# Ledger of designs, part 18: VH-VL binders against p38371

Target 1, 215 residues: p38371
Amino acid sequence: CNFEQPETNCFVQESPSWAVKYDVVDSPKDANGDECTTTAPLVELMGVYKYVNPETGAAQLALRPATLASRAIADTTTTSADQTSLGSLDTEPKDHGFCHANDFAPAFVNVAASDTAAANTIRYEFTNVRVYSAAVAPGTQFTGELKYTSNGCTSSYVMRAVWPPAPCDTASTEPAENCGVGSGLNPEFAVVCQPTSATGTTGYCVPAGDIPSFK

## First folded at step 4 (VH-VL)

Design p09 (framework fv_enfortumab)
Fold by ESMFold2-Fast, scan of step 4:
Structure p09 (fold): chain C 215 residues (1-215), chain A 121 residues (1-121), chain B 107 residues (1-107)
Amino acid sequence: as target 1 above (215 residues)
Amino acid sequence: EVQLVESGGGLVQPGGSLRLSCAASGFTFSKYSMNWVRQAPGKGLEWVSYISSKSSYIYYADSVKGRFTISRDNAKNSLSLQMNSLRDEDTAVYYCARDRGYFGWSGMDVWGQGTTVTVSS
Amino acid sequence: DIQMTQSPSSVSASVGDRVTITCRASQDISTWLAWYQQKPGKAPKFLIYAASSLQSGVPSRFSGSGSGTDFTLTISSLQPEDFATYYCQQAYSYPLTFGGGTKVEIK
């Protein structure tokens, strides 16, 4: 199987859930350039959808972070459309089997003030998104950059994503529970368990290296 | 003293190229995102391009995508804009501007004096 | 792209007047809006970020308000040095976009 041989079409595995890992590029800073503590999740689930205009054949990629979806229940001002980042998508893979997605609209929620917390806007801005669409892994891994803002803290990340989302536990010695054989992932994928919290062991299997992430 | 000084403007024929430079001094250049903003004679401000502090994020106005390339050299405290395939519509004063923060907290708090680009024969 | 519509395009005012300039975004930009002042032949000067936060050194007679799609810049008591063109700019998404400007002219 030639892993760099591109498909003739930019296939994307549509799913309400992909596992996405964020690796920090620029640490959180507030408006004055001072360090602050609010970061993007270490890992989260993300809805990934492809739309094609039947008249023109033009394609779009939609990314819906689970963090926005879950916090939307406290938001009366934004809609599902605002909580979904929509960008263009190549119709055919380009160099090295990648389908580039560009011009993403930001995705956000306006969390209303409560008696325990101030009002907050959580915002995702995606750029340089590339879906790997070669014969060995058509539309099941992607990478890109994220600019994340919450509680006045802005930070930037490289994101790497894989489908299907596979729950995992870094404390488990069972391969099926730690991104190995039996986890549900393609056994050729190089993946690692990423906990959802800094103090926990449970999370999701995510790409271990640069996309495409293979053993 | 915080300063930005642009250079490289001039007269160029349609289809030609120019490289603008912006020299930063008086602050830690590598900690700030930078913008290019232009203004055609008698017209309003038009944002051209953005580059993050480590060049990880780069954005362009639709009118210049594919023709202009923004870059920076943090070791030399310099910002550049390579302008190719210039059109009459690119005639403007070009400003480099420091961004005080990111996105919702973004604001261009330090500006250069501008350098004039005229695209005409 | 987010379109920024500024009104009025010009206003004639006297020293001591209250001047209000409006800016409307084509979509919800939260509070992610900046205001600038530009005098003829000069680079713009940064006034306000996050819709209502004054930049250090900007006189308190300047104030910003609004959220969502509708924003205002108010000069509570116009001074001679305030005759200039004012621009709003959305900081919500790239490409960044400016309003068309409002020229504040002496009556």
Scores: ipSAE 0.000, ipTM 0.428, lowest interface PAE 17.5, mean pLDDT 86

Design p10 (framework fv_cosibelimab)
Fold by ESMFold2-Fast, scan of step 4:
Structure p10 (fold): chain C 215 residues (1-215), chain A 121 residues (1-121), chain B 112 residues (1-112)
Amino acid sequence: as target 1 above (215 residues)
Amino acid sequence: EVQLVQSGAEVKKPGSSVKVSCKASGGTFSRYAISWVRQAPGQGLEWMGVIIPIFGKANYAQKFQGRVTITADESTSTAYMELSSLRSEDTAVYYCARGKYYGSWSHPDYWGQGTLVTVSS
Amino acid sequence: NFMLTQPHSVSESPGKTVTISCTRSSGSIDSYYVQWYQQRPGSAPTTVIYEDNQRPSGVPDRFSGSIDSSSNSASLTISGLKTEDEADYYCQSYDSSKYHVVFGGGTKLTVL
């Protein structure tokens, strides 16, 4: 009919890009429990897709981090399936508007050794993913936990994500360029500009608080 | 409208423990980072650690690792800092402070009034 | 692991301008945002500048913050000095590699 996805089911806004922020829970440590420095990005883009078996109605959620997608160019051993984390997804919202996604397979790439660096596996393990799918914000915010491993350093995070992935600049006085009016985000969403690096001002608008993140 | 209200002054003996509370009123509690900062008489500010209540995990400054425990009770919007094996050098005013974000962009935007902890025999 | 170094004290006459520096011992000062706090005797600190140069609501325009990459320092500038500006001032930044907050040693401002 007019709607391409049902309003009352676990709607997820499918997009090659969502903006995802990671807040640290456990700082990076190597296999011996010693401190190390490799962390997940401060913010990144992530592909988010929903698959539904038309015969059974069973649903799946797919998460594809941009870090893995970009490093895939240097990887001849992993497939797009390895670089995408696929989990189950509720068919109806529960727990006050949340659709839970569980049993995610790890997503990873094997970056080959170069003249300057040893071989490295970058690995994402997602757990307790919850998509907010209520009428006031249908499938445009989610939260979950991430265990990130790179250069033998493992760290863990709470992730919070929003669609659309609005670019921003903390140095701009224009509201549209700093997660305000005209940015493309729902004006009721509580969002802030998260730079991609500690030294820069440009990044993406991300949730300011717990999902659902509202003013 | 956001206010952080801390528990009252404490006098403790060496070797004991103290638990200071910080109750948030106004605004939301669970999604904000709550830092603990102390100040010895006539000295500067010293960061002790932080908690983000939604996942119950705390990170501590190396100096306090093993002696400090920071916890939060979301049902009462209250954060706690417990310091054990007290020494006379722990005599200080202890502050809680709320930061909107946790990470390189976080900053304390609201401060509690402070709690004086005196450690003496 | 870095230190933020401030002068222990500065003094200036009413109506003049004072600048307090905050120098980072290793790594670049522009790697992380710098905040500034004002603390009067017997009181909790209050934020006067956040994210390098932003003023909270209620802080007068005569307070400003800046970053100087060439000297690896942040500065708090207070113009039109008033006697009520007498306080200790602290700079603060964040070390994301160690996940902890770093404070400067503090500067006592005297308006004489």
Scores: ipSAE 0.005, ipTM 0.407, lowest interface PAE 16.3, mean pLDDT 83

Design q01 (framework fv_bebtelovimab)
Fold by ESMFold2-Fast, scan of step 4:
Structure q01 (fold): chain C 215 residues (1-215), chain A 120 residues (1-120), chain B 109 residues (1-109)
Amino acid sequence: as target 1 above (215 residues)
Amino acid sequence: QITLKESGPTLVKPTQTLTLTCTFSGFSLRTSGVGVGWLRQPPGKALEWLALIYWDDEKRYSPSLKSRLTISKDTSKNQVVLKMTNIDPVDTATYYCAHRTYDSYPFDYWGQGTLVTVSS
Amino acid sequence: QSALTQPASVSGSPGQSITISCTATSSDVGGHNYVSWYQQHPGKAPKLMIFDVSYRPSGISNRFSGSKSGNTASLTISGLQAEDEADYYCSSYTSSSHVFGGGTKLTVL
């Protein structure tokens, strides 16, 4: 393919909330290699921030899963920094409009034991993160891989994310409430409603296909 | 104060398994975000990272040595153990264990090191 | 392959400043701020001097400073003293890996 000058640099839409969907690649297994049942969420909100080092000008991408943020009040030892995964970020798109983010530090929390549950460490490890930063959709979709550990179960996923986070209901016939016209999303994005639970209908609009996800 | 100390055989034969123990004080591997790693330095050569274990039993290994290494912990004894199989004269080195926390801190406190000589 | 490249040696005289470079051979390795520097005197364990590019642990002299430009991190020692004569190692790290440079021998003439 021809070398094209980037229309934009590696712009990322900074927001306390993006909608992220996880599709399983490797099912959960414990430390002995045996099957277990704890998985990553079907969908969650995620804080996405671009940090610029004032000394070097190098850019970093910060990902803060809502699952970790929500567990903070039960956390015994981790800080906000531990609950945020920080990696590098390209300054210019390198591959067909993608800015690559690499070398993410893990994000995690230690949930204290309660009268109904044992103590639990929840850990997110991100790899191969790529933000689509082309003029047609600058910094509003990304993809990557997740290794998720909780209750001693480790599993892996492809993640696909979109901004803005639009709430949805699969049972609604109103387009604005089911990722259609009036939902707040770019109408050219291919999105579907992903419920937060297997038994519910309410969730968030997420990319329907590979990033960039267009109709 | 954080202290670590390596122990194990100082002389081993080729093809044997080397077992090294790191005993520490001043911190606990029950504390979230804490890990202990093993590193080595052959005489006159550069430092090389070998393995790392975290408070929640997550383990990491040097890709070039992964098939030969096993790291484990005994939290109640404040110990981390490294096993290296099929030892060879090129594995002659001073072996260190060291403390780290997640993310921003590299290995910040080191043991004194133990020289392991592999003779054929 | 080799991820971090350092010069084998550097020298200076008391009172001078010297700089030791550490260059990532992969752009992916050099694209983040997880860089540290260690000082090692003969027969001793390494001592952390700088972490996360430019931060000093408590007790480390302000004569030691770190910086990074692109894929190259640098350790600068100002007001060079005889006791600074040692080997210096750069390191790049993530939660899942640690890589060291080849080391630089500093000679104070």
Scores: ipSAE 0.000, ipTM 0.403, lowest interface PAE 19.0, mean pLDDT 83

Design q02 (framework fv_bebtelovimab)
Fold by ESMFold2-Fast, scan of step 4:
Structure q02 (fold): chain C 215 residues (1-215), chain A 120 residues (1-120), chain B 109 residues (1-109)
Amino acid sequence: as target 1 above (215 residues)
Amino acid sequence: QITLKESGPTLVKPTQTLTLTCTFSGFSLRTSGVGVGWLRQPPGKALEWLALIYWDDEKRYSPSLKSRLTISKDTSKNQVVLKMTNIDPVDTATYYCAHRTWSDYPFDYWGQGTLVTVSS
Amino acid sequence: QSALTQPASVSGSPGQSITISCTATSSDVGGHNYVSWYQQHPGKAPKLMIFDVSYRPSGISNRFSGSKSGNTASLTISGLQAEDEADYYCSSYTSSSHVFGGGTKLTVL
């Protein structure tokens, strides 16, 4: 998406949905250090919002994973604030056009036990979040690290995200349906379709390379 | 490509239990975030959401119909089943199953629908 | 009365633009950006045209656009074509529920 007048400060495209890809760094381990199987999703949607204190000019970045929003239905113990990770955000871009976001509070849900499933806590811990905010693509790509815990398994990831979220199908030969021309994404972005499952073909367009991801 | 297809009886008597099966392809209900829902549309009327099941077996039901509805999945068969008890002529409708990519996403792919007529 | 209200019908001629409104009496539209629009031809399943107020799924013509002001969402169809004649439904959704409007019949004369 093009912006007519890019901000000189840290602009972020606010949206209930960005497409986020997770690439594993440390495979899942339980509390005893033994291998286990629960991982973060291959791709998911994420709410991204920026808040600015009008008196001080201090900025905050809020991240709300779709997985946590989904599980909120079964959770009576956490609030929307607990299910949203809130961190600080730079007011001016630093090295190479990046705005750094730091000190994120963990986001989590406590899913109650049901007749068919044990109780489960799903926890997201974000670090080293960087929003690309240079004039050529202000606030529409970001990267960071995620520590993910679910079913007693903890794993870590590099996350790369893009706006807008564009559904895709790796089996489609139509460019608009496979992250090409007509998909809704900036044509200069280097993106690839990431299926939501290892065995399926449908998913979301996500950055193909390191942020900023350009052709 | 994602496809879904509804199957079940086309004629049901009042007070019986209606069982509908949704068979799908092109996605897995083992995928984190994915859900499948059931919706209906009486002839000439608006769409109504009935039930939803997620990849982790969490279930949601329309509040007005909750006591009559049961949704379940068989992931190995790529099927989602809806049961509605104590069927009534007002339940005559075309029933649809539909895919949901994430919990905060709309129903993005729909089956063709199956007309269920309730009469004595 | 339904939580989402749409006009029963709207009409236009080929090449014109029309707008269909969807007004909420609660937080369905006004408080959230979780609004979608579906197109339904007689005897067919609904087709998703717009989601999250203004986004188009891949393959949907840019003649279809969505917007929102206060508690009212709008679907605009520009350059009307005969095949646009259909019923249009707005929907508000969350992780736990879906609500649909009453539907609007578009006639292309």
Scores: ipSAE 0.000, ipTM 0.438, lowest interface PAE 14.8, mean pLDDT 84

Design q03 (framework fv_bebtelovimab)
Fold by ESMFold2-Fast, scan of step 4:
Structure q03 (fold): chain C 215 residues (1-215), chain A 120 residues (1-120), chain B 109 residues (1-109)
Amino acid sequence: as target 1 above (215 residues)
Amino acid sequence: QITLKESGPTLVKPTQTLTLTCTFSGFSLRTYGVGVGWLRQPPGKALEWLALIYWDDEKRYSPSLKSRLTISKDTSKNQVVLKMTNIDPVDTATYYCAHRTYSGYPFDYWGQGTLVTVSS
Amino acid sequence: QSALTQPASVSGSPGQSITISCTATSSDVGGHNYVSWYQQHPGKAPKLMIFDVSWRPSGISNRFSGSKSGNTASLTISGLQAEDEADYYCSSYTSSSHVFGGGTKLTVL
């Protein structure tokens, strides 16, 4: 049945899309310690949701990477629950306006080979997630760590995320198209355009610095 | 390709220290993310995890047995050693060593097991 | 006492499907997807059948499948065969801990 979310002091902007940037901490390696090339996206969209049990008051944070959501269509073995990482969430902010989220279950897909694509197994493991919930920017920026595994190739990252997601183009001189005035983001946020590929210019506006990222 | 084999005494007296050695091949404990654990199964009972050691020498122990257990590795010999102090007849079990990758992966390859009987 | 509860036994006939449940408190199974299933024939070491709720190792028949709903993980064996007769153990694990269920004896005919 439907779940009515009670108010808590750990506000999180629920949305099917936040823009998330991954900065590498540990480069990709396979189980033998050898270098491999499969990495997490430079940037992607992520679904962010908060659940509160009305009887117990316990809160949970759900993260659903767009990479898993898009590949789930071809996956016959995992469910939408498996593509969503669910962890606990503080009901009250801790130090410096952050609400901590812990004990995330992995999110993953297991896609069988087709005549157009090879088999692909992708796993996201989130840790140390903290949502900035202070009054100046309630629940619209978060940070955390990601361990990413794709086809036996594991790498780790610091992730920084912002809402709303705003498309951008690093080649544009128009401020509204390059994370400036008119882009739809809070003007006080320090953001930069992160292309989705190393050779392209189009991507999403992401935090420019540590969370909370302000000018 | 991955194989593990347990070795040690098959009969131990109460209050002694049990030392078991796991010798493996097909992988290295120098490899990033690799670990080896010890498990046991008393006759007719459930499996119980005892200890785990990773490539970087990080160690984990069963909370109920932590004070009695020591796990160590000799990477050059492809061996992992488990010591259990103050052995008791209830510790009679088949002891297994098993391969594991770091975080999120289960024990995927197991040794054949070695039965250890504790009697006076 | 194991933290994970399994039925002591289940039975089925050849060609049918059976399901074995593994139930825990929310902190053991409901809070994470680190669930695996092992098959053990008498006198043999356990064999990994399913890991991380629903993933199947290479070489394991697709007749074996895993799922999870709330605090209960389930192993389903379809097209039941005589050689499936064995003890089945569920387990829940983290980077620092590993816990096993009490085991379920599967009898085929």
Scores: ipSAE 0.000, ipTM 0.422, lowest interface PAE 16.0, mean pLDDT 82

Design q04 (framework fv_bebtelovimab)
Fold by ESMFold2-Fast, scan of step 4:
Structure q04 (fold): chain C 215 residues (1-215), chain A 121 residues (1-121), chain B 109 residues (1-109)
Amino acid sequence: as target 1 above (215 residues)
Amino acid sequence: QITLKESGPTLVKPTQTLTLTCTFSGFSLRTSGVGVGWLRQPPGKALEWLALIYWDDEKRYSPSLKSRLTISKDTSKNQVVLKMTNIDPVDTATYYCAHRSYYGDYPFDYWGQGTLVTVSS
Amino acid sequence: QSALTQPASVSGSPGQSITISCTATSSDVGGHNYVSWYQQHPGKAPKLMIFDVSYRPSGISNRFSGSKSGNTASLTISGLQAEDEADYYCSSYTSSSHVFGGGTKLTVL
């Protein structure tokens, strides 16, 4: 997107891609409270956008998971708006340099059945989102909580996100390819390579600790 | 930097099977949200979508061509392969592979240069 | 038949604004909020210009804008330049297919 947005005291780096890691809090359970196996991704890309009402100065934060965006082609019932979670956003940083975002609408897709999989609804519900906006790293890290539902399994996570998204490989000894010097990330950020699968080595650089994540 | 390149035969005979390979760099098909598709454009005609494969191996095909098409991936080689059976002169076209965006819901944000496939006897 | 109808050609002079329409003519075009526009110069691969009706990818001039009214999406090019001369394709999708319009040849006179 190339159009200019009004300035606020809560800066957010707008990008079609941030790298987001999910750490499980509550393991997947179905509607009856029984264990099931479908979880959120270990890491994914996420669109992050900020809107400001020009008359009131009120701000909103929009989060669009790559998982929902990618599955949209198989969906006949949801729109881009349904696949994007929109919440309010503070206009000024509060405690500890954070701008809080609240009251997110759910984001979801209804994936039609394919030759390899049954029909499925994937739903993201975000709460307690906080963007770190202090001068040392304005609007390039955030954290929050996710309630994820897919294949009738609901699970909960802490999410931690960083911009820019940097591809990585845990098997590489080259610093630029394993979240070090030359990766494109702020050298002061504490980041680690998170593979996209439990058995693979390639993924994205994600925050290594609680936000703000610094060395 | 995302790049893709198509490779395969430039001349095929009617009734044969066409096999095209897309080799890419700058992204991984292990990444959630990523897909790679195949499209074609006959000389002087409109673009036509053929097939799409997602990071999780889920596949989509053009309804009119589904019985003739097979799409597969080899994530270790950074390749996506398209096979089209029972080729016909009407299948003469420039074939493109393209990245399905990390960038929201536009279908294809980076394209290969294309490879012209001529079908003649 | 194409599920998306575009005019075969449009023309304008340098500095003018022109608009290219894309109208859904079939129920197979679902997801009408997911309209993309591509620019194609002769002998080259298509380039994404607009997605989700009105959003521009990084690096695309703000002279290009998209909009939608009813079942018709529009691409508008302001401050027309000679280099804008190309074929333009609209695209949309459903659960069963990606569909493309027939293309519009823009001539800059």
Scores: ipSAE 0.000, ipTM 0.439, lowest interface PAE 16.8, mean pLDDT 83

Design q05 (framework fv_bebtelovimab)
Fold by ESMFold2-Fast, scan of step 4:
Structure q05 (fold): chain C 215 residues (1-215), chain A 120 residues (1-120), chain B 109 residues (1-109)
Amino acid sequence: as target 1 above (215 residues)
Amino acid sequence: QITLKESGPTLVKPTQTLTLTCTFSGFSLSTRGVGVGWLRQPPGKALEWLALIYWDDDKRYSPSLKSRLTISKDTSKNQVVLKMTNIDPVDTATYYCAHKTFSDYPFDYWGQGTLVTVSS
Amino acid sequence: QSALTQPASVSGSPGQSITISCTATSSDVGGHNYVSWYQQHPGKAPKLMIFDVSYRPSGISNRFSGSKSGNTASLTISGLQAEDEADYYCSSYTSSSHVFGGGTKLTVL
């Protein structure tokens, strides 16, 4: 228990947008164990928020994928709370400069059937999330694992995220438009442009390597 | 301070079920983030991970052996148990149990290992 | 086959430096900073020497250092001593999986 205003050394940059990249670990499988094709996005924006209980000092981390936020307009059965994954968060960094976040509730949206598509539930389950909170880059990079389910297909990923979100174009020769000088990112961060589609060139700057990702 | 010790049969016959027990001290398997796993090493060969159980009863298995493995815990006894069915001579190895401080951490403390020989 | 490739052996003389490589054959394993190194003396359990590429557990000599470039992690031992003679294993890990390299025998002559 804490009767003084709580302090936490696990700083997290709160923002409606972080850029998050997903790298596949387990390919999509349906409920019978057969292969299927629906995957998580290559990259997306994500809301990241921190709450601290003023009575106890306990901290929580909230993650809201843009995919769920965008589909919410067609969903009358889930609320903003269902579409946000809330977990615990360390109050001080552990070894390695990381603050661990655990026990995330699933985030999901129920998309109703239309003339062109069957009804679908999109579900995000986050585990082993850890925010890099060392003085050199406080609360602006994190990593974790995602279990993604959509169209009955479940797949798993390592996610790596950076703030601020910077749009980019792999076809641009201008450094500011391809995650270089002038992009808005810390110049010491090792970042690369990740297109939102396999055939396109536009996307967001994401960590180029493991978190913490530095040059 | 953290110690682990493997126990179980040292000789088993093909087709039997092998049951190994890991007894530990110096930590609790109810502490968030903590896990205990099982690994093996055939004589003169590389280490191979078999199974892992976390504080919240989350269980993970080597994909190639998953159908043969069951891991369980008894937190009140400070024990983790591994069962492997349909034992074969190729399963002859030194079996280790090991501790993880956090879910994103390597195995940091190991038991001494127990040699299990599979022969008729 | 191992997903992590190590040389079978490496040798050095006392006082020298040696480096052991560990190359991932899968981009999912090689792209992560979750690499550890273990030292194993004959008849003993493995001992954790390095984790998360370059961090040392308490009590491990600063003669041991780790690094990573692309899909290849490296363990460097400086000021080589007779007691460093052992098998060394690299490992890549996540919350749900652990894989090990084939091991490297270090001989100090």
Scores: ipSAE 0.000, ipTM 0.417, lowest interface PAE 18.5, mean pLDDT 84

Design s01 (framework fv_romlusevimab)
Fold by ESMFold2-Fast, scan of step 4:
Structure s01 (fold): chain C 215 residues (1-215), chain A 122 residues (1-122), chain B 108 residues (1-108)
Amino acid sequence: as target 1 above (215 residues)
Amino acid sequence: QVQLVQSGSELKKPGASVKVSCKASGYTFTSYAMNWVRQAPGQGLEWMGWINTNTGKPTYAQGFTGRFVFSLDTSVSTASLQISSLKAEDTAVYYCARDRYSSGWDYYFDYWGQGTTVTVSS
Amino acid sequence: SYVLTQPPSVSVAPGKTARITCGGNNIGSKSVHWYQQKPGQAPVLVIYDDSDRPSGIPERFSGSNSGNTATLTISGVEAGDEADYYCQVWDSSSDHYVFGGGTKLTVL
């Protein structure tokens, strides 16, 4: 059956996975202002979804971090709605190809205590989210800010994201495996391989510069 | 303190070219886009386009493609506008203006250069 | 192409209230910004996002925006307010900024 949805000019590529990189702005501190060590991931996958109210045409953007999804297995107190950050979204690009998303609700999980770790709440707070929706890259890059809290440590970041999520290996000389030709990304995008760990080589292709990130 | 300082006035003959510069200081140059605005004698403000100071990518308004080129020299925090094959109708004051993102999810021009007068006459 | 319409001139006596309009189709759905330009000078931002004032702009400057008309209101007008005023919006359909034609405010 065909369901007719209102057309909007703010196109967003919906996917259970986008690749997101976080660059630190404020280092982790606890509630007393003292240094601590728990940080956001270097890179992670993120679900990105757009909802449109068919009666009003109002649009919403939903962001679901993979870290929250994976930790949900140990959480009996939150729901999938709590693990997804929902904000408003412009129906038309307002400036230089960007569609702004604001008023995000926090996304979080309450991880139960285990043999090796105390109970912990992991919380994502998104602000200043902008999806690039111009013809040359329709809804496949976005940027924003993240306030991340885990193990009582709060830190802040600039996030930059790209679709599709292309796996990569910094040790590979094959272009398709290191964010080059054949990786599945738009060849005009300026991207770089970001490993998931400081000591490893495998990760995801992420924007090399500010959004929009082009060569 | 944020300042945008433009190059001095120019008097040119039709068919010549001119380069107007806009030197920024008091902020991180690559964090804000730069706009160009034209004002013909006795007329209103006309938006020409913008340049992304981080990527160097220009975007031109309709009517300002071809003869008009936006460029950057990030080493000296300078944006430039070049106009080739000058015509009498290019006589105007040219302004650079900094984009600023607002908490209302829009952009506005918070700082302007002092303007550069370009006069094209035979 | 999206068009903003301003009256070419408005006259007001010192101490009275001046109202400068900016007309546009469904302009109330857009954010309107206002610039003041004195003779021989660069424009200065006086109102952004319909009604917000930059630091240093007197509180007698205010803005509103609804339906098809945005308005810049200057209460207690002073001789120093004499200038050209321009409204501006972002036009999402063409991805460019649009300026109104400007209004010359004369304080007599």
Scores: ipSAE 0.000, ipTM 0.436, lowest interface PAE 15.7, mean pLDDT 85

